# VHH binders against q9ulm0r997to1333: the designs that were tried, part 47

Target 1, 337 residues: q9ulm0r997to1333
Amino acid sequence: FSIPVHFTNGTYHVVGFDGSSTVDEFLQRLNQEIGMRKPSHSGFALFTDDPSGRDLEHCLQGSVKICDAISKWEQAMKELHPGKSEGGTRVVKLMYKNRLYFRSQVKGETDRERLLLASQTSREIVAGRFPINKELALEMAALMAQVEYGDLEKPALPGPGGTSPAKAQHLLQQVLDRFHPRRYRHGAPAEQLRHLADMLTTKWATLQGCSPPECIRIYLTVARKWPFFGAKLFAAQPAQLSSKENALVWIAVNEDGVSILDHNTMQVHITYPYSSVTTFGGCRDDFMLVIRSIPDKSSGKSHIEKLIFRMAAPKIAEATFIMASYMNHCTTTVNPP
Key: E = the ipSAE of ESMFold2; O = the ipSAE of OpenDDE; V2 = 0.75 times the mean of E and O plus 0.25 times the DockQ between their complexes.

## First folded at step 15 (VHH; framework vhh_4orz_3)

Design z8 (at its last look DockQ between E and O 0.88; V2 from the best seeds 0.00; counts 0 for: pae E 2.7 > 2)
Fold by ESMFold2, look of step 15:
Structure z8 (fold): chain B 337 residues (1-337), chain A 119 residues (1-119)
Amino acid sequence: as target 1 above (337 residues)
Amino acid sequence: EVQLVESGGGLVQAGGSLRLFCAASGFTFSRYAMAWLRQAPGKRREWVALIYYEGSTDYKDSVKDRFTISRDNAKNTVSLQMNSLKPEDTAIYFCAKGWYSTSRFFDSWGQGTQVTVSS
C-alpha cells in the first residue's frame, strides 16, 4: 500500500504502509523520509478531510491503524452516497500540518519543518488570522514568491527571449492571491491591484539569489515577533457582552493557555493559563469555559468565572481537542516515564 | 546513506548530443522527485530539469525542447538526454534528490560530471 500525504504548500509525499501500520508508525516513516522530527517535537499531526466534503479536518490519533482510519472514512462516504456515483470518485485526503506549537522546540527545527511552518503561517496571513501591516504583508508575499518561483524575471524589451508583460502581470496577481492578505485586496479596483503588483515586484527583486532556506528563515524571524505565533485562532461571540450585538473576539489557543484577543487589533485582553481552567466544552454552537480566578490572599478563596461563546460546532471541537492536547503535554513532560 | 553517482560527461562539439546517467542508492528511489542541476565556472548552481516521482517533468526555459529527463525506477537511475548543445551549456552537472515526492527542493547531490561544449 501507499498513499499521498499532502502539505499546506500544495505538495505531497507518497508513504508506504501495511495493514498493521499505526498512525504513529506511519508518521515515523513519513518523518524519516521527509526530514522532520517526531510529532512530540514538531507538533505536526496527520488529518483526514471530511467525507461529506465540508471544510473540516479530523486529527488522527497515533494508536489507531491507518487502514482502519481509511476504512472508516470510506464507510462514512458510502453512507452519505449510497448507490450514487454522479460527479466522479473521491478518495480520502491526508494532510500533515502543525497542530501544536512549542517554543522550546524552535532550536531543533529542521529546514523541512521551517518550510511547512512558513507555508502554514502564510495561509493564516492570507485568511486574516495573523496581524500584519500593509508594507510587511508585501515583503512576506515576496519571500514566499522567491521560495516558490525563484528570482523574479524582469519584463523584457521587445524582442526574442523575454517574458511578456501580460504573462508577468498574471504571475504577480497569482502570487498576491496565494500569499497576500485577502482583506487588503477586498473590493479593490483593478488599478489598485496593478499598483500592488508593481510594489510586489520591487520587494521581490531585492531577493535575487536568496535561497529558499534563507527566505524561510527571514519569514519565520518576522512572523515570530508576534507573541501568538503558532496559536490557533477561533472567531467567537461572547454571550457576556450581550449589550454589544457584533462584539466578536478571537479565542487563541497555544501552549500558555486560552487567550481572548480583540477582534480588530488582535491585542490580548486576557490569558487564562491551563491551571486556571477547571472545565470546558461545547453544546451545538455554545462553547463554555469555566475559569478559577486568582485566590484572595486574606480568604484563600478563588472566584469562578463562567464564559460562554457562540462558535461553529466544528471549531468548538477543534479548540477543545487542541486545549486537551496542550494540557496532556504539560502532564507528560513534567512526569516522563 | 544516500548515494548519487553521475556519469556520461565529456567534451562535445556545439550542436552535438550527450546523455548523462545517475545511479541512485540508499533511499526508496521511486518515491522522490529527481533533478539535474548544473554549475558553470564562477556561477551559482541552477536546476535545469526535474522529474517527479510519477514521471511528470519540468524544465528551465533555456533547455526546454533540447533536454529530456527520464527515470527508470526498476534500475534506480535517472538520465538526461542533451541535444543541440551550446557553449553556454558547459558546466558540471549534478544529479539531485528531492526532499519528497513532489519537492522542488533538493538535499543531496553527487560529485557531478563535467560537460564541455566547444565552439
Scores: ipSAE 0.461, ipTM 0.802, lowest interface PAE 2.7, mean pLDDT 88
Fold by OpenDDE, look of step 15:
Structure z8 (fold): chain B 337 residues (1-337), chain A 119 residues (1-119)
Amino acid sequence: as target 1 above (337 residues)
Amino acid sequence: EVQLVESGGGLVQAGGSLRLFCAASGFTFSRYAMAWLRQAPGKRREWVALIYYEGSTDYKDSVKDRFTISRDNAKNTVSLQMNSLKPEDTAIYFCAKGWYSTSRFFDSWGQGTQVTVSS
C-alpha cells in the first residue's frame, strides 16, 4: 500500500506501508525518504484531517497501525455521512507537521525541515496566529513567493514569450492569498488589493536571484525573533474575567511552559514554567491550570492558583497532550538512559 | 548511494535538436520528482524542466514548447528532448533528483553533460 503524506507547503510525498506498519515505522520511512531528522529532534508528527470536515487535525500515536488509523477514520466518515455518495469519495488526508518545537535542536535542522517549518509558520501568519505588521507581512510573503515561484518575471514586453499582465496580476493575487495575513486583506477594496500587489511586486523583485534555501534562512531568522516561534497557540477565554482584562487570550504552549498572551497584540502577560504547573487538563468543559507560586519569603507558604479557561474540547485535549509531551521531553533529557 | 549519469550532450547548430538521457540508481525512482538543470558559464544553476512522480511536467518559460521532459520508471531513466535550440541554451545540463514526490527542490545531480549551440 501507499499513501500520500501532505506537507504544509501544499506538496506531498507518497509513502509505502503494509498492514503491520505502525505510525512510528511509517514516520521513520518517510523521514528517511525525504531526509528529515527523527521526530525526537524535529518535533514533526503525523496528523489526519477530521472525518466530519471540521477544521481539526488529529495527531496519530506512534504505536497505532497506519491501517487501523485509516480504517477508524473511514468508519467515522461513514457514520457521519450515512447514505451520502460524497462521503464515499472522501479519503483520509495524512499531514506531516511540526508538533513540538525545540530551540536546542535548531543547529541540526535540515534544509527540508527548514522549508517545512517556514511553510507552517507562513500558515500561522496567514491565519493571524503570528504577530506581524503590514510591512513585515509583505516581506515574508515575498520570501515565500520567491521560494515557491522563483524570480518574478518581468512583465512581457510585447513579444513572443512574455507573461500577460493579466497572468502576472493573477499570480500576485495568488501569492497574497497564500502568504499574506487574511486579517489585513479582509474587506479591502479592490484598489487596496491592487496596491498591495504592487508593493509585493516591489519586495519580490528585490529577491531576484535569491535561492530557496537562502530565502528560507532569511524567513526563519525573522520569524524566530518572536519568542513564541514554534509555540502552539490556543484561543481561550478566562473564566474569571477581570474588568480590565480582554475577554480573550492566547494560551501559548512551548518547551518553556505555558504563557498567556494578549489576544490582539500577542504580547505576553505571564509565563508559567512547567515546574510551577501542578495540574493541567480538562475540567468539565473547561481547561484548567493549577499553578504553584513561589513561596513568599516572609511566610514560606506557596500559594496555589487555579486558572480556568473556556476552550473548545478538541483544543483542550490538544493543549493537554502537547504540554504532557513537553514535560516528558524535559524529564528524558535530564535523565538520559 | 544516489547516482545520476547524464548522456547525450554535444555540439549542435542553432535550430537543431538534441536528446539528453539520465540513468538513475540508488533510490526508489518512481516515487521522486526528477528534473533537468542547466548551468551556463558565469551563471547560476537553474531548473529547466521537471517531472513529478506521477508524470506531470513543468518547464521554465524560456524552454516551454521547445523542451520535453519524460521519464521511464521501469528503466529508471529521465530524458530531455530539446528542439529549436538556441545559443542561449548553451550550458552544462544536469539530471537532478527531487527531495520527494512533488518536490521542486533537488538534493542530488550528476556530473552533467555539455550542450553547445552554435550560431
Scores: ipSAE 0.638, ipTM 0.855, lowest interface PAE 0.7, mean pLDDT 92
ESMFold2 (binder alone), look of step 15: mean pLDDT 86; pTM 0.880

## First folded at step 16 (VHH; framework vhh_4orz_3)

Design k1 (at its last look DockQ between E and O 0.01; V2 from the best seeds 0.00; counts 0 for: pae O 6.5 > 2, placed apart)
Fold by OpenDDE, look of step 16:
Structure k1 (fold): chain B 337 residues (1-337), chain A 119 residues (1-119)
Amino acid sequence: as target 1 above (337 residues)
Amino acid sequence: EVQLVESGGGLVQAGGSLRLFCAASGFDFSRYAMAWLRQAPGKRREWVALIYYEGSTDYKDSVKDRFTISRDNAKNTVSLQMNSLKPEDTAIYFCAKAWYSTSRFFDSWGQGTQVTVSS
């Protein structure tokens, strides 16, 4: 058997497997074929799309057989679309994405790894899960454009070989759609979008001659300046009775711990290292964190704080699993078998 | 590896002048815009002066006509002449490398040099 694995940059690689192949074995094979590091270093994992068509992804566990995962997905599809023959044409989509990010592993990154990380980051930027101003957004979009399309072609001098203005404009719009934050484009009048395209042109033109690896290097260098690069962000609403303000926050999960970020500015409010986390996971329909505070020097008593957040159930699960993974990783690193 | 080394900071009285220097290495200096950033205590880092690869300059409004940024591509250096210094100019000043020739986004900066302006 073979199945395409989709990458964050829109490309894919077909990987062979048999009825006994586990996700780990499958990933090993994939990594070997595409020249990626081991998952323990790269933090990349295999995901499936959601059978319902929702914008959800499901991380595959390493010990699970690929065939079983596929079968499970197919079964779910059948259950969700009883009697509709049209449901039969949808095939499970396997995705290869970064799940865990380790700062200590940056030095060993391959070009492909960097590319995929950058692409994934770009998706986060587009989705509004990365703090970025309008100017930087254009620059980042231009970098990705350079990577994907190469040098911006000069408007065709009235000669037979020049790209039609219409084509050029179309390309610019495509680039904006692919690489520019949606939040900055939504509801914008046509004139504003044209202006945006013009600005993109200006930025993109400055990258003439820059190779994809160089662009990716720049891209990641800039992106990594954000302390929560590689973190997974979850939208959440604090369930604290006292806060009159139903203000959304971001829960950021990374190797350092769990952080609460302002939803609008993405400024960090507080970070809880994993060492302070005593309990975490779903509690009823909410996400719960139990935090042990550092004992006050004066009282010697540790204060336990219970934090409750309203989150979507799938996100709660995802956050929980990611946290667990980081915690396990930290433990393993301290006591390597 | 990109290296940026700032120098020239110090204590100066209000109305005085300082000249900061930055030595750059580890990249094609001539291809990138350069900037001076500053960070005052308790405040965010902010850009104060920018010089593009071709030599055009831009300044923060608060330092306009007082500060002058310049570069020497042959020596891979950037300078900031600061005149008519004010107590509000007190900060750590950083030399910064932009993404590319016309970028206003900075991807690297040095350790900084302290500038203190006394009243």
Scores: ipSAE 0.017, ipTM 0.258, lowest interface PAE 6.5, mean pLDDT 90
Fold by ESMFold2, look of step 16:
Structure k1 (fold): chain B 337 residues (1-337), chain A 119 residues (1-119)
Amino acid sequence: as target 1 above (337 residues)
Amino acid sequence: EVQLVESGGGLVQAGGSLRLFCAASGFDFSRYAMAWLRQAPGKRREWVALIYYEGSTDYKDSVKDRFTISRDNAKNTVSLQMNSLKPEDTAIYFCAKAWYSTSRFFDSWGQGTQVTVSS
């Protein structure tokens, strides 16, 4: 048997397995073949797409057999679409991407890991889950264009190495669609889109001769200036309605804990370290986080704060699982039993 | 360990033809993209032709109608048929292994084989 494993940059690698192969064994082969470190260092994991086609990914546990995961996906697909139409039955997609990010593991990253981290970050920038201003967004898109396509060729110039104006314009539009934030182009008139393409040309031209590894290093250097680089962000609404507090927030889950960010500015309001998290979990579309604060000096009593957020149940499950993974890592790494 | 051994280079007159061969070992050949790169005197190494794991191909514009890349997964070989050779094609040609099945980045190549096209 073999199956493609997809990456966030739209490429894939075909990996062999048999009926007894576990996810852990499959990942070992994948990592060895593509030059990635093991999951305890890279934080990368294997996911399936959702059988319904929703924007939801399911992390595969290491002890699960690949064939069982595929069969479970196929059974769920059959239950959702039991012979409604001829042909067109979708097959499972395996995705390989970062799930946990460890700052202590940045030294030792492989070139492949850097490429895939940058690619995944680029998808977050495009989707609006990563704060970037308009000028830096265009520089970041140019870096990815240099990695993907190489040096920009000058359009409409006669002579060796030239390219047609139609090909150049199509490529610039493709780069913007793939690597530039959607929110900055939403509703933009054709004139503004053309202006963006002209500015992209300027940024991309300055990268002539810059190698893919150097472009990726620059990309990550810029991206890592954000303190929540590597965090997983979940849109949520606080359940309290006592004032103008019915606004969307980001719940950011990372190595340090759970942080609440302003949805519009992405500025941190508060960070709850895992040591202060007593309980967390979900019921339907309600995510609960119970925080024990520093004890009152006069009474010695801790403050208990109960936070409730509205969030889609599958996203609550994802957030809870990632939080548990970080909490387990911090406990065993810092204070081993 | 990955090993790539190029052969078939030599001296040819402009307009002539030459076929390069690459023997690959040390990795699961059929799952990787493969390429021919070249390096002319005083120039950086550049890709010339690429063949993906499933057999689809891509070429540098300057060689597109003159060069044909092919692979034989049963023999773990890659070949490059070069027709209508020009003096500008003079270079050391390298067989390269991509990072993975659909990658356009390369991590291994051989010692290369010299191709010289006389005017």
Scores: ipSAE 0.617, ipTM 0.856, lowest interface PAE 1.3, mean pLDDT 88
ESMFold2 (binder alone), look of step 16: mean pLDDT 88; pTM 0.895

Design k2 (at its last look DockQ between E and O 0.02; V2 from the best seeds 0.00; counts 0 for: pae E 14.9 > 2, placed apart)
Fold by ESMFold2, look of step 16:
Structure k2 (fold): chain B 337 residues (1-337), chain A 119 residues (1-119)
Amino acid sequence: as target 1 above (337 residues)
Amino acid sequence: EVQLVESGGGLVQAGGSLRLFCAASGFDFSRYAMAWLRQAPGKRREWVALIYYEGSTDYKDSVKDRFTISRDNAKNTVSLQMNSLKPEDTAIYFCAKTWYSTSRFFDSWGQGTQVTVSS
């Protein structure tokens, strides 16, 4: 048996397995073949798409057999589409990407890990889950363009060595679509899109001769200045008096704990370290965090805060699993004497 | 247990002034943004003024330049100075505890104090 594993930069790698292969064994082979460290160091994990076609991803546990996961996916798809031919629909898609980010593991990163982490961050920038101003957004897009396409080609000259203006403009718009924040181009008239492409060419031209590893190093140096680099962000609505009030926040989950960010500015309101998180979980579309505050110095007593957020149930499940994974990692990193 | 106790309401003629007070207990007051909400008869509760932990403020446009919110972190109090009162300001006023967010999320409020402005 063999199956392609996809990465966030649009590439894939075919991995062989048999009926007894666990996800852990499958990933050991994958990582050896592509030059990555074990998941305990890299924080990468294997995901499937959702059988219903919803925009959801499902993390595979390490002890699960690959064949069982594929079969479960196929059975779920058949149950959603009774009466269809088994050969008339899509197949499971595997994605390998970062799930947990550990600052202590940065020094040991391989070139492949840096490439894929930068690629994943680029997707977050495009989707609006990463704070970036308009000027810096173009610089970051140019870096990814240099990685993916190499040096910017000059427009067509009368002789050899040029490319047509229409082909060049098409490529520039593809670069913007792939690497530049969607929100900055939404509803923009054609003249503004052309201006963005011209500005992109200026930034990209300065990178002539810059190698992919150097571009990735620069990219990550800039991106890592944000304290929540590597965090998983979830849009959530805190409990409100009225359903007409749109009070969105970001719930950011990382190795330090759970943070609440302003939805517009991405500025942190508060961070709850895992040591202060007593209980967490969901019921329907309500996600609850139970927080024990810092003890009062005079009494030694602390108080309990219950925080409730509206989130879609699948996102609650994802957030809950990531939080539990970080909490488990912290307890398992203590060496016994 | 979070407790917020409002006072200072009453009956006043149009153009008059009132000062509302809120005593807060059961939480680390200096850590939170505080707000005043109001609910007019037959209407939904709406926010009126907000003061962040570091002292910056935000106001509903209809009360801008007439109302002033302030806080005293040492006494765990919030106040609302209301000047040039109009009949449309008639409402029950509630002191509320918020996040530090500009989204004006409220998780606790008091029983309220009635403000009635006669024309």
Scores: ipSAE 0.000, ipTM 0.199, lowest interface PAE 14.9, mean pLDDT 84
Fold by OpenDDE, look of step 16:
Structure k2 (fold): chain B 337 residues (1-337), chain A 119 residues (1-119)
Amino acid sequence: as target 1 above (337 residues)
Amino acid sequence: EVQLVESGGGLVQAGGSLRLFCAASGFDFSRYAMAWLRQAPGKRREWVALIYYEGSTDYKDSVKDRFTISRDNAKNTVSLQMNSLKPEDTAIYFCAKTWYSTSRFFDSWGQGTQVTVSS
C-alpha cells in the first residue's frame, strides 16, 4: 500500500506501508525518504484530517497501525454520512506537521525541516495565531513568495514575453491569500487590497536573487524572536472572569509550560512551568489547570490555584495531549533510559 | 553569528545629550538597514530611529529633530546622537539589524544599553 503524506508547504510525498506498519514505522520510513530527523528531534508527527470536514486534525499515535487509523477514519466517515454512497468519496488526508518544538534542537535542522517549519508558521500567521504587525506581515509574505515563486518578474515592458499585468496582479493576490494574515484583509475594500499588493510588490522585489534557503533562514530568524514560536495556541475563555468584557485569552503550550496570552495583543500574562502544574485536562466541558504556587517565603504554604477555561472539546484534548507530551519529554531527557 | 554591542548609555539630566554606539559584526553590514530600538519599563520595545544601507534615515515622531542616527560602513558602527533628552526617553536602547537593506523589521539586536533621564 501507499499513501500520500501532505506537507505544510503544499507538497506531498507518497509513502509505502503494509498491513502491519505502525505510525512510528511509517514515520521512520517517511523521514528516511525525505531526509528528516527523527521525531524526537524534529517534533514532527503524523496527523489526519477530521472525517466530519471540520477544521480539526488528529495526531496519530506511534503504536497504532496505519491501516487501522485509516480504517477508523473511513468508518467514521461512513457513520457521519450515512447513505451518501455517491462517488465523491473523501479520502483520509495524512499530514506531516510539527507538533512539538524544542529550542535545543534548532541546531541540526535540515533545510527541509526549516522549510516545513516556516510553512507551518506561515499558516499560523495567516490564521491570526502569531503576533505580527502589518509591515512585518508583508515582509513575511514576501519571503514566502520568494520561496514559492522565486524572483518577482518585472512587469513586462510592452514586449512579447512580459507577464501580463493581469497575471501579475493575480499572482500577488494569490500570495496575499496564501501568506498574509486574513484578519488584515477581511473586509478591506478593493483599493486597500490593491495597495497591499503594491506594498507586497515592493517588498518582494527587494528579495531578488535570494535563494529559498536564505529566505527561510531569514523567515525563521524573525519568527523565532517571538518567545512562543513553535507553541500551540488555543483560544480559551476563562471561566472565573468577573468582568464580562473580552474574556478571551490564548493558552500557549510549549516546552516551557503553559502560558496565558492576551487574545488581542498576544502579550504574555503569565507562564506556568510544568513543574507547577499538578493537574491538567478536561473537567466536564472545560479545560482545567491546577497550579501549585511557589510557597510564600513567609508562610511556607503552597497555594493551589485552579484555573478553568472554556474551550472546544477537541482543543481540550489536543492541549492535554501536547502538555503530556512535553512533560514526558522533560522526564525522559532528565532520566535517559 | 550576528553580534551587536551597544555602548554609551548612562544617566543624564533632562535636556542633556548622550551618544550611543553600536558595533556590529557577523554579517555584511553595508547590506542591511540598522536601527535603534528602545524599551521602557513595562512598555513594548519600539523602534526609535532607522538608517538604511544607503544612508537615508527615519525617526519616530517623538524623537524627530532630537535624535540623529548615523552609520559608518567602514567601521561597521551605528550611532545615535540623542539631544534634548526627556524623562520619557528613559529606556534600554538596542541596536538592531534589519532583515535586508530596505526592511523595517529587525531580526537581531544587542543586549542593550540603559539610558536614564532624570527630571
Scores: ipSAE 0.020, ipTM 0.256, lowest interface PAE 6.2, mean pLDDT 90
ESMFold2 (binder alone), look of step 16: mean pLDDT 85; pTM 0.862

Design k3 (at its last look DockQ between E and O 0.01; V2 from the best seeds 0.00; counts 0 for: pae E 18.0 > 2, placed apart)
Fold by OpenDDE, look of step 16:
Structure k3 (fold): chain B 337 residues (1-337), chain A 119 residues (1-119)
Amino acid sequence: as target 1 above (337 residues)
Amino acid sequence: EVQLVESGGGLVQAGGSLRLFCAASGFDFSRYAMAWLRQAPGKRREWVALIYYEGSTDYKDSVKDRFTISRDNAKNTVSLQMNSLKPEDTAIYFCAKDWYSTSRFFDSWGQGTQVTVSS
């Protein structure tokens, strides 16, 4: 059997497997074929789309057989779409994405790894899960444009070989759609979008001659300045709303711990290292964190704080699993078998 | 070495105005975004105003339309005009340098200047 694995840059690679192939074995094969590092270094994992069509992804566990995962997905698909004989056209989509990010593993990244990280980051930027102002957003979009499309073609002087203005404009819009934050474009009048396209042109033109690897290098250098690069962000609402705080926050999960970020500015409010996390996961319909504070020098007593957040159930699960993964990784690194 | 020196703080009555100044040195000032941060007692440091290298500005919602940030690249200075001050604006105000020209990430700030707004 073979199945395409989809990458964050829109490309895919077909990987062979048999009835006994586990996700780990499958990933090993994939990594070998595409020249990626092992998952323990790269943090990349295999995901499926959600059979319901919701914007959810499901991380496949390493010990699971690929065939079983596919079968399970198909079964779920059937259950969710009873009687639609036409339901037969949708097939499971396997996706290869970064799940865990380790700063210590930056050294040794392959060009492909960098590309995929950048592409994934770009998706986060577009989705509004990356702090970026309008100017930087254009710069980042231009970098990705250079990677995907190469040098911006100069508007065709009235000659037989020039790209039509319409085509050029279309390309610019496509680039904005793909690489520019939606939040900045949503509801924008046509004039503003045109202006945005013009600005993009200016930025993109400055990258003439820049190779894709170089652009990616620049892209990642800039992106990594954000302390939560590689973190997974979850929208959450604190259950205890202080009258003065924004009703929404981002919960950022990374190798350092769990951080609470301002929803609008994405500024960090507080970080809880994993060492302080005593309990985490779903509690009823909410996400719960139990934090043990450092004992006050004066009282010697550790304070336990319970934090409750309203989150979507799938996100609670995802956050929980990611946290667990980081914690396990930390433990393994300290006590290598 | 990056140096940021704030000035202009003081005591003012509610509804009053202050103008803060920051003198920057040790880096190419014109290439970086600059910001004013503030930290109230017992509270986390927060950004209140940002000015990018090209002159565009951004403000915290709570200070929007009251505060105005400006810069003079020739003099390597950043200013914050604060109008209609409120007791809630009481804090140490810091001038901060961005990591890049266009980001909102700050890597350096000064010693700060105290702003106290009395009711």
Scores: ipSAE 0.005, ipTM 0.236, lowest interface PAE 11.3, mean pLDDT 89
Fold by ESMFold2, look of step 16:
Structure k3 (fold): chain B 337 residues (1-337), chain A 119 residues (1-119)
Amino acid sequence: as target 1 above (337 residues)
Amino acid sequence: EVQLVESGGGLVQAGGSLRLFCAASGFDFSRYAMAWLRQAPGKRREWVALIYYEGSTDYKDSVKDRFTISRDNAKNTVSLQMNSLKPEDTAIYFCAKDWYSTSRFFDSWGQGTQVTVSS
């Protein structure tokens, strides 16, 4: 048997397995073939898509057999579409991407790990889950363009393999669509989009001769200046506020704990270390955190706070799972090379 | 270590045909997409043909229906059949390994083989 494993840069790698292969064994082969460290050092994990087509991914545990996971996915798909026995039935999509990020794991990163982390970060930048100003956003898009397409072609001199001005503009718009934040282009007239493409050309031209590993190193150097690089962000609405304004926040989950960020600016309001989190969980669309404050110096008493947020139930489950994984990390050995 | 060795280039009259070969070693050949790139004098290197792990193919528009990429997993070879050659096809042709199974994200290529098409 073999099956493609997809990555955040839109590529895939085909991995062989048999009926007895576990996810752990499958990933050992994958990592050997693509030049990555094992998941305990890289923080990567294997996911399936949701059979319903929802924007939700399911992390596969290491002891699960790949064939069992595929079969369960196929059965769930068949139950969603009863009566279909032939035709273009959707097939399971396996995705390998970073799930847990530890700053200490930067030491010993492989070239493949850096590429895939940068690609995953680029998706977050495009989706608006990463704070970046307009000038820097173009520089980051140019770096990804250099990685994907190489040196910028000269636009005015088409030849057998040359690019016409119209084709060059189409490619530049595709680069912006793929690597540049959607919020900066939403609703913009075509003239403004062409101006952005011209500015992209200027940034991209300065990268002539830069190799993909060099561009990726620059990309990550810039991206890692944000303290929440590698965090998983969840949009949530504090349920106990009486304000009528848009009260959305980001709940950011990382190795340090659970942080509440301003939705528009991404500035941190507060960070709750995992040592302060006494319990957490959800019911329907309510996500609850129970926080024990530091003791008052004068009284020696600590205070408990109950924070309640509205979030979609599948996102609550995802957040809960990631938080539990970070908390359980202290019971396993992690020492990246 | 990945090694890619191209052969089969040469001088051909316009309208003629040529077949390029690439011998691959140092990686699990059957699990990667393979490609032919070309670089004309004074031009940037460009992708011209790609063959995926399952055998499907993709071509640059200017060579579609003239060039055919194929692979032989038993011999770890990739070939490019080039028909109806034009002077514009004159270039050094490189065999490339896709960095992943699906894209023009190439991480390795050989020294190349010269193809010259005279008018």
Scores: ipSAE 0.000, ipTM 0.205, lowest interface PAE 18.0, mean pLDDT 83
ESMFold2 (binder alone), look of step 16: mean pLDDT 85; pTM 0.861

